# VH-VL binders against o43027r312to546, part 3

Target 1, 235 residues: o43027r312to546
Amino acid sequence: TNLCKFTFPTPECAPPSLLLPHIFAQCVHFLSLNALHVPGIFRISGSGPVIKAITEYFYSPPHFWLDETSEIFKRIGFPSYIDIAAVLKRYIMLLPGGLFTHKDILNLLVPLYVDSSRVKVPIDIRNEMAALCFSQIDSYVRFSILCSLLALLHQIATRTQELENGMENTKDSTLMKPEALGIIFGPLLLGNSSTDLSKSCPSGNVNDLMRFETEKARVEAKIVEGLIIHWPEVL

## First folded at step 1 (VH-VL; framework fv_fezakinumab)

Design f6
Fold by ESMFold2-Fast, scan of step 1:
Structure f6 (fold): chain C 235 residues (1-235), chain A 124 residues (1-124), chain B 111 residues (1-111)
Amino acid sequence: as target 1 above (235 residues)
Amino acid sequence: QVQLVQSGAEVKKPGASVKVSCKASGYTFTGYYMHWVRQAPGQGLEWVGWINPNSGGTFYAQKFRGRVTMTRDTSISTAYMELSRLRSDDTAVYYCARVEYSSSWDDYWYFDLWGRGTLVTVSS
Amino acid sequence: QAVLTQPPSVSGAPGQRVTISCTGSSSNIGAGYDVHWYQQLPGTAPKLLIYGNSNRPSGVPDRFSGSKSGTSASLAITGLQAEDEADYYCQSYDSSLSGWVFGGGTQLTVL
């Protein structure tokens, strides 16, 4: 994997001096500058051939930061926001071992963002505990991927809120809110690396298994939704 | 569509037990806590306790510990509250009400949907 | 008695404004827990009126508004109408009791 030093375009939104895979850095950089307002970003499917072309472009030297003058856009058209977002998602999906290496990360995050305890956790304590969970990620590259992604998703959600506050009817909006982003990224960020062995024993019938999987996905979505909403407070 | 349907009125003698049911429909039963709140005739609302339909976990107000038991049956999306060793001052309308599990832009500690109530009368 | 304090009654004429207070302590409203309000029409179940201090559910007129400051919250009703005649309850969470708490209720009479 080719790694590069990365500074998030709005520096206050992420820790300094991140270390990202080059292809991931390219996607985050381009989307943060150009794609905060795109309807259905990350939800709408991209074009397979276009995604392949973008991916191959990033693996071919020389590498420059993407902008409207980049050679790839003469071939595939500009803007290709949906397709670049798809490259970013695909990178996460194919990442070996996922983003969390600690088995109990899901259990650590549930009380902070999902009402699973008998008492609501105060905001100050929640933010400190979330920060502690992030500090337990044993790979600086995985930590950097997670921080830069949450910074991007938070910026998209913020831009969506700004634009929707100006709309007469938000029912017409297809812009991405934290809830929708959580549904997309919950399984991607928590599904593989946050396996809890004690929760991997279904009752043995199909309906119970499906209910278990549905609840797991809902919990993962709510955790990521909460992390997106409160990202500046976790920093 | 989305509703909580409670069992009918009950008349019990002091010392007996009563079991009130609350059937959920139109939403994912396991996605919301189910709370019980009572109201004595002409008086205010009093929280009794809650059950997590997903886990079966319960928590009861101190006043009712040892006398109340909450259960659920996920196969029929129904929650139950059983109150034992009934006294005349347990005469009240008992409501079930749901609270969303998850955090969101909105506060999830509020009761957004209530049953119509079950009148429990304790008299000789 | 109730953990949260409300006046037992309030009255107003059609078109007027009334305010219902809800006073807590450092273990509930003062600890930062949100305040929610419920309307109970005679003979019916309570219905959610305001959640999260100041938010209105779909279907609740903008004549109803909520606010919170320090250890207290307030429900304001403007442009009073006859159908607003009901009992109003505030609700929060109390950390010392580890449970949900209600105000004693306020009966609104529209004269």
Scores: ipSAE 0.000, ipTM 0.393, lowest interface PAE 21.1, mean pLDDT 79

Design f7
Fold by ESMFold2-Fast, scan of step 1:
Structure f7 (fold): chain C 235 residues (1-235), chain A 123 residues (1-123), chain B 111 residues (1-111)
Amino acid sequence: as target 1 above (235 residues)
Amino acid sequence: QVQLVQSGAEVKKPGASVKVSCKASGYTFTGYYMHWVRQAPGQGLEWVGWINPNSGDTFYAQKFRGRVTMTRDTSISTAYMELSRLRSDDTAVYYCARGGYSYGYDLEYFDLWGRGTLVTVSS
Amino acid sequence: QAVLTQPPSVSGAPGQRVTISCTGSSSNIGAGYDVHWYQQLPGTAPKLLIYGNSNRPSGVPDRFSGSKSGTSASLAITGLQAEDEADYYCQSYDSSLSGWVFGGGTQLTVL
């Protein structure tokens, strides 16, 4: 596993001097410069052989930052931005131990981003509490992955908003909004939590399990959606 | 341009089966869940189930399990709902409707509806 | 009967305000699931009117508004017009049924 120091291009979206796995840094860097306006980014599946080739290339040091002159593109041709996004997403999926080291992190984030008639949290307090939750991540590498990912997702969402201002029907657009990104990344970032978000799964039958999983996914998606929207305010 | 076009009205006898089609155009068919909703004459809306056109996965309301089958053909952007062992109280207008994004969980609203297909079951 | 409870009818004169309620339970609206509203003109398919409790799709005038509190939601129509005469349905997700549920519908009559 190769690590490198990384500075996100927009300083307002990430702390300075992040520490990232080289493959993750390459994907974030490339996408932040080139792919903020790509329809279906992270949603559309990439090419399996291309994803594999890019992944294996990054595990064979040394490498410079990805650009159009990079030698990998001479071997496999220019990959779509979809393929680079798929490499990033796959890295998160396969990360040993997940991104949150505390099983209670989901319980801490629920009151901040999910609707509740029993609790009201002011915006400034919410942002401060979210920042404190992130400071509890005991791995600087995991912290750096989360910060750089949320910075990237925030930039994609912001660019989508800019491009879709004035459009009559934005649901037909395949550009990625915070809601859609939350659906994709909610389970990836929060799915390993041991928290009980519903009244319970009263039995082990399929209907009760599906009911529980649907509610859990909704909550996870709402948390990540909120983090994407308000990310610069959390930092 | 963005639309769901359903098959024409059907008249069936009790015990028969009916298969209603819904052809999508103007958007990426595999990108969104497809729901089926029915409405008996003069009555309210009743959800039947969904299909994920990307994966082929389906989920049906308890009332219809064992009698309904949802399928799709991605080559022609068409979804199908087949209801078997028809009863007189299955007489209704059957709508297809576009749900949320197919890559996630479908807890989103139905923003695009077909015109409806009247299925009449008479003895 | 219907899982979500709506009044069967409501009426008003042009220019007036009407409110349509939608009452659920702890397994749907009370569980935090969003409420959506649909308008159905006679002989037509339902049309999305409000989504996510209070958001309007493009083309829906601002005299239509939605709200949610606890286990209930409401649709408010101000400046009532003749073309608003329709059936209105609320919708939410129900965790105990693992599926979508609709209200029984409210017929709005404009005098």
Scores: ipSAE 0.000, ipTM 0.437, lowest interface PAE 16.0, mean pLDDT 80

Design f8
Fold by ESMFold2-Fast, scan of step 1:
Structure f8 (fold): chain C 235 residues (1-235), chain A 123 residues (1-123), chain B 111 residues (1-111)
Amino acid sequence: as target 1 above (235 residues)
Amino acid sequence: QVQLVQSGAEVKKPGASVKVSCKASGYTFTGYYMHWVRQAPGQGLEWVGWINPNSGGTFYAQKFRGRVTMTRDTSISTAYMELSRLRSDDTAVYYCARELMTTVTDYWYFDLWGRGTLVTVSS
Amino acid sequence: QAVLTQPPSVSGAPGQRVTISCTGSSSNIGAGYDVHWYQQLPGTAPKLLIYGNSNRPSGVPDRFSGSKSGTSASLAITGLQAEDEADYYCQSYDSSLSGWVFGGGTQLTVL
């Protein structure tokens, strides 16, 4: 995979001098500039053939940053926001070992972001502990992927809030809120992590395993929701 | 009820155009790509192209470029395929089909099909 | 002309096992793209039978199974029944054509 130096389009939203795989950088860059307001972004699957065409386009050099005038959009149609989001999401799904490298990451993040935690953590300590969790990532490329992704998701959530504040009935909105993004990205970012929940499975039968998996997914979603909301505090 | 309802059979003369409709119901029309597939009498399936109902973006198989146009109307959840400069070998049943892709399994297949529209091109 | 190659016909007696092959190339099945199978009863639209090489949708009997190896895929039908008499089509994606491709179809006759 070719790497490239990356500056997030809104510099205040991410650390400077990130290092990203070219395909991931293309997707984040395009979506950050063009797709913060798209209903169902990351939730809607997109078109398989279009996703494949976009992926192959990015893999074949040389390519400049995508914009509305890029030749690929004359072939696959405008705007392909959902399909580009799907390429980004698929890239994360295919990463071996996930983005957090510490095996107990869920146990470290639960006290910071999950209301069911019995331990109340002061805000300043929470920010320091979250930053420490990020510093445990042993790869600068994985760290850069995580930071640029959370910056993008935070921008989407912020734009949703801005747009919905102008609506008379927000219940009709299909714009993506932190809760919805957490449901989507929780399992993707945290699904391979060890937890004390795996030790607390009562009987090991199928029904108990299903309940365990449902609770784990809920916890993962809450953590990512919290990271999205509080991303500027972690920076 | 999740379904695709297509327009009725058409008989056209060579050189004419035909426009087939496909009305979606029971799901979010703009959330899934729509494909068109044809089948000549006694022959196999042939992919024509797709439309993204959300953006209006389209992509056509090379054989049909310059003769086919796909459009949609989001207000009535309906997709259209128009084929121009018809020839006798365009006689076929034309199907619309929904593309289901999940980020979990990443499989790209057609899970919901219309019943088909027979287009007969004869002099 | 179909891009994926299937035998034009296959036949078997009730209770037997039949296999339908689907042969591609390096730009489709050989490139790693999944294979899907559709069943078409006379006078009806195709119906999804197998997706993602080997998965069955809800409502498809476990008598139907799929597999993929190299540039080829296979559909196996065990315990053949009269109701299985239909045309069967394989489908994949072709990167050189940037589109979906189908096999020529296989007519299954139950003797």
Scores: ipSAE 0.007, ipTM 0.519, lowest interface PAE 10.8, mean pLDDT 82

Design f9
Fold by ESMFold2-Fast, scan of step 1:
Structure f9 (fold): chain C 235 residues (1-235), chain A 124 residues (1-124), chain B 111 residues (1-111)
Amino acid sequence: as target 1 above (235 residues)
Amino acid sequence: QVQLVQSGAEVKKPGASVKVSCKASGYTFTDYYMHWVRQAPGQGLEWVGWINPNSGGTFYAQKFRGRVTMTRDTSISTAYMELSRLRSDDTAVYYCARAEDYYGSGSYFYFDLWGRGTLVTVSS
Amino acid sequence: QAVLTQPPSVSGAPGQRVTISCTGSSSNIGAGYDVHWYQQLPGTAPKLLIYGNSNRPSGVPDRFSGSKSGTSASLAITGLQAEDEADYYCQSYDSSLSGWVFGGGTQLTVL
């Protein structure tokens, strides 16, 4: 367990004085400063050997933050943005119990971010309820991981919007929008929560289960998309 | 429009220093690494080094370490390359170039936007 | 002086196919690093032609294609046209030098 005090590089984007696993802090710090504009970030698979090398490098944590002069990049090559993003994603996948340990978190977030009836929840209430849901995270380390991750994903989405607003044609853009990031991180952040949708499978056959699992993934993606877009309002 | 505008031609004596500027416009200056590449008259391309405009971090080719310094000014979206202790064989066109990653791992930088070049002539 | 080896010149007639080779070693192309290609018209800055071994930027005709095998890469130009007359450079990364490397350049003459 190597933990460190962490200040997000854009201080206004996260609560002060977070506490993160060292490898997670290094990845967030590096990506926030260097990789907001990378097409397909988190979507494109990294190189297995490079991911392993980065992970093993942090068995003995360095004193300084990763940058272009870091020793690891002499071994794996700079900039390795995709691979560092993959290390970050893998760390979340391997967390014991996930980020949300409460069985009802998915059900608590659905009314705030998923509009099935087109009834809008007032902004103030949505932000307060989301903050309340975050307060149910009983581990300060898990809370810190979630806050720093959402801050990073919000920065990436904002950078994408700024860059695409300058483009003549956005059809060929592979930069990551909140919708795409939600598809990737929805299952990672919320997949361990119980859901009414899966339990509502009426026939129990494979096709019905696949349809309900697809709907569950859609709902999870929409929640994370909303959290990414509105992250500054939840802070 | 997306472009890199470089400073004008320079004539220097051996032993002097030269500082070339490269002003970026039409994109976010801090989102891309800036590399410097030179080309002696009638010769090929030679990589000099890069600067990360966001962090100010730099890396130089072995041949130029101790003689080259790269800096930037984010308030005017301008990168600089200063080469000291000039020799006649430093006579070349110096290009700034914006670097983008190929979508994969490792060092895959390619140069998708180039300045028009700055001719530096070193003669006595 | 060039780390990557290219033929100094190549020539072809209009409509023909020409190929330009780029030969590296185990520390660059052979190590798996991608190859990029640049076109330089007389008196101008280089222009990106191919990136990541085989990808074309928008605006580059499909007459230009790239490939990589082992320690070498190749640029193919089909349907050769007069405006293709230029210098062509390959570029990769070299792990032993910890830096970006260019080929010596190939002058293409359209007969």
Scores: ipSAE 0.000, ipTM 0.460, lowest interface PAE 14.1, mean pLDDT 82

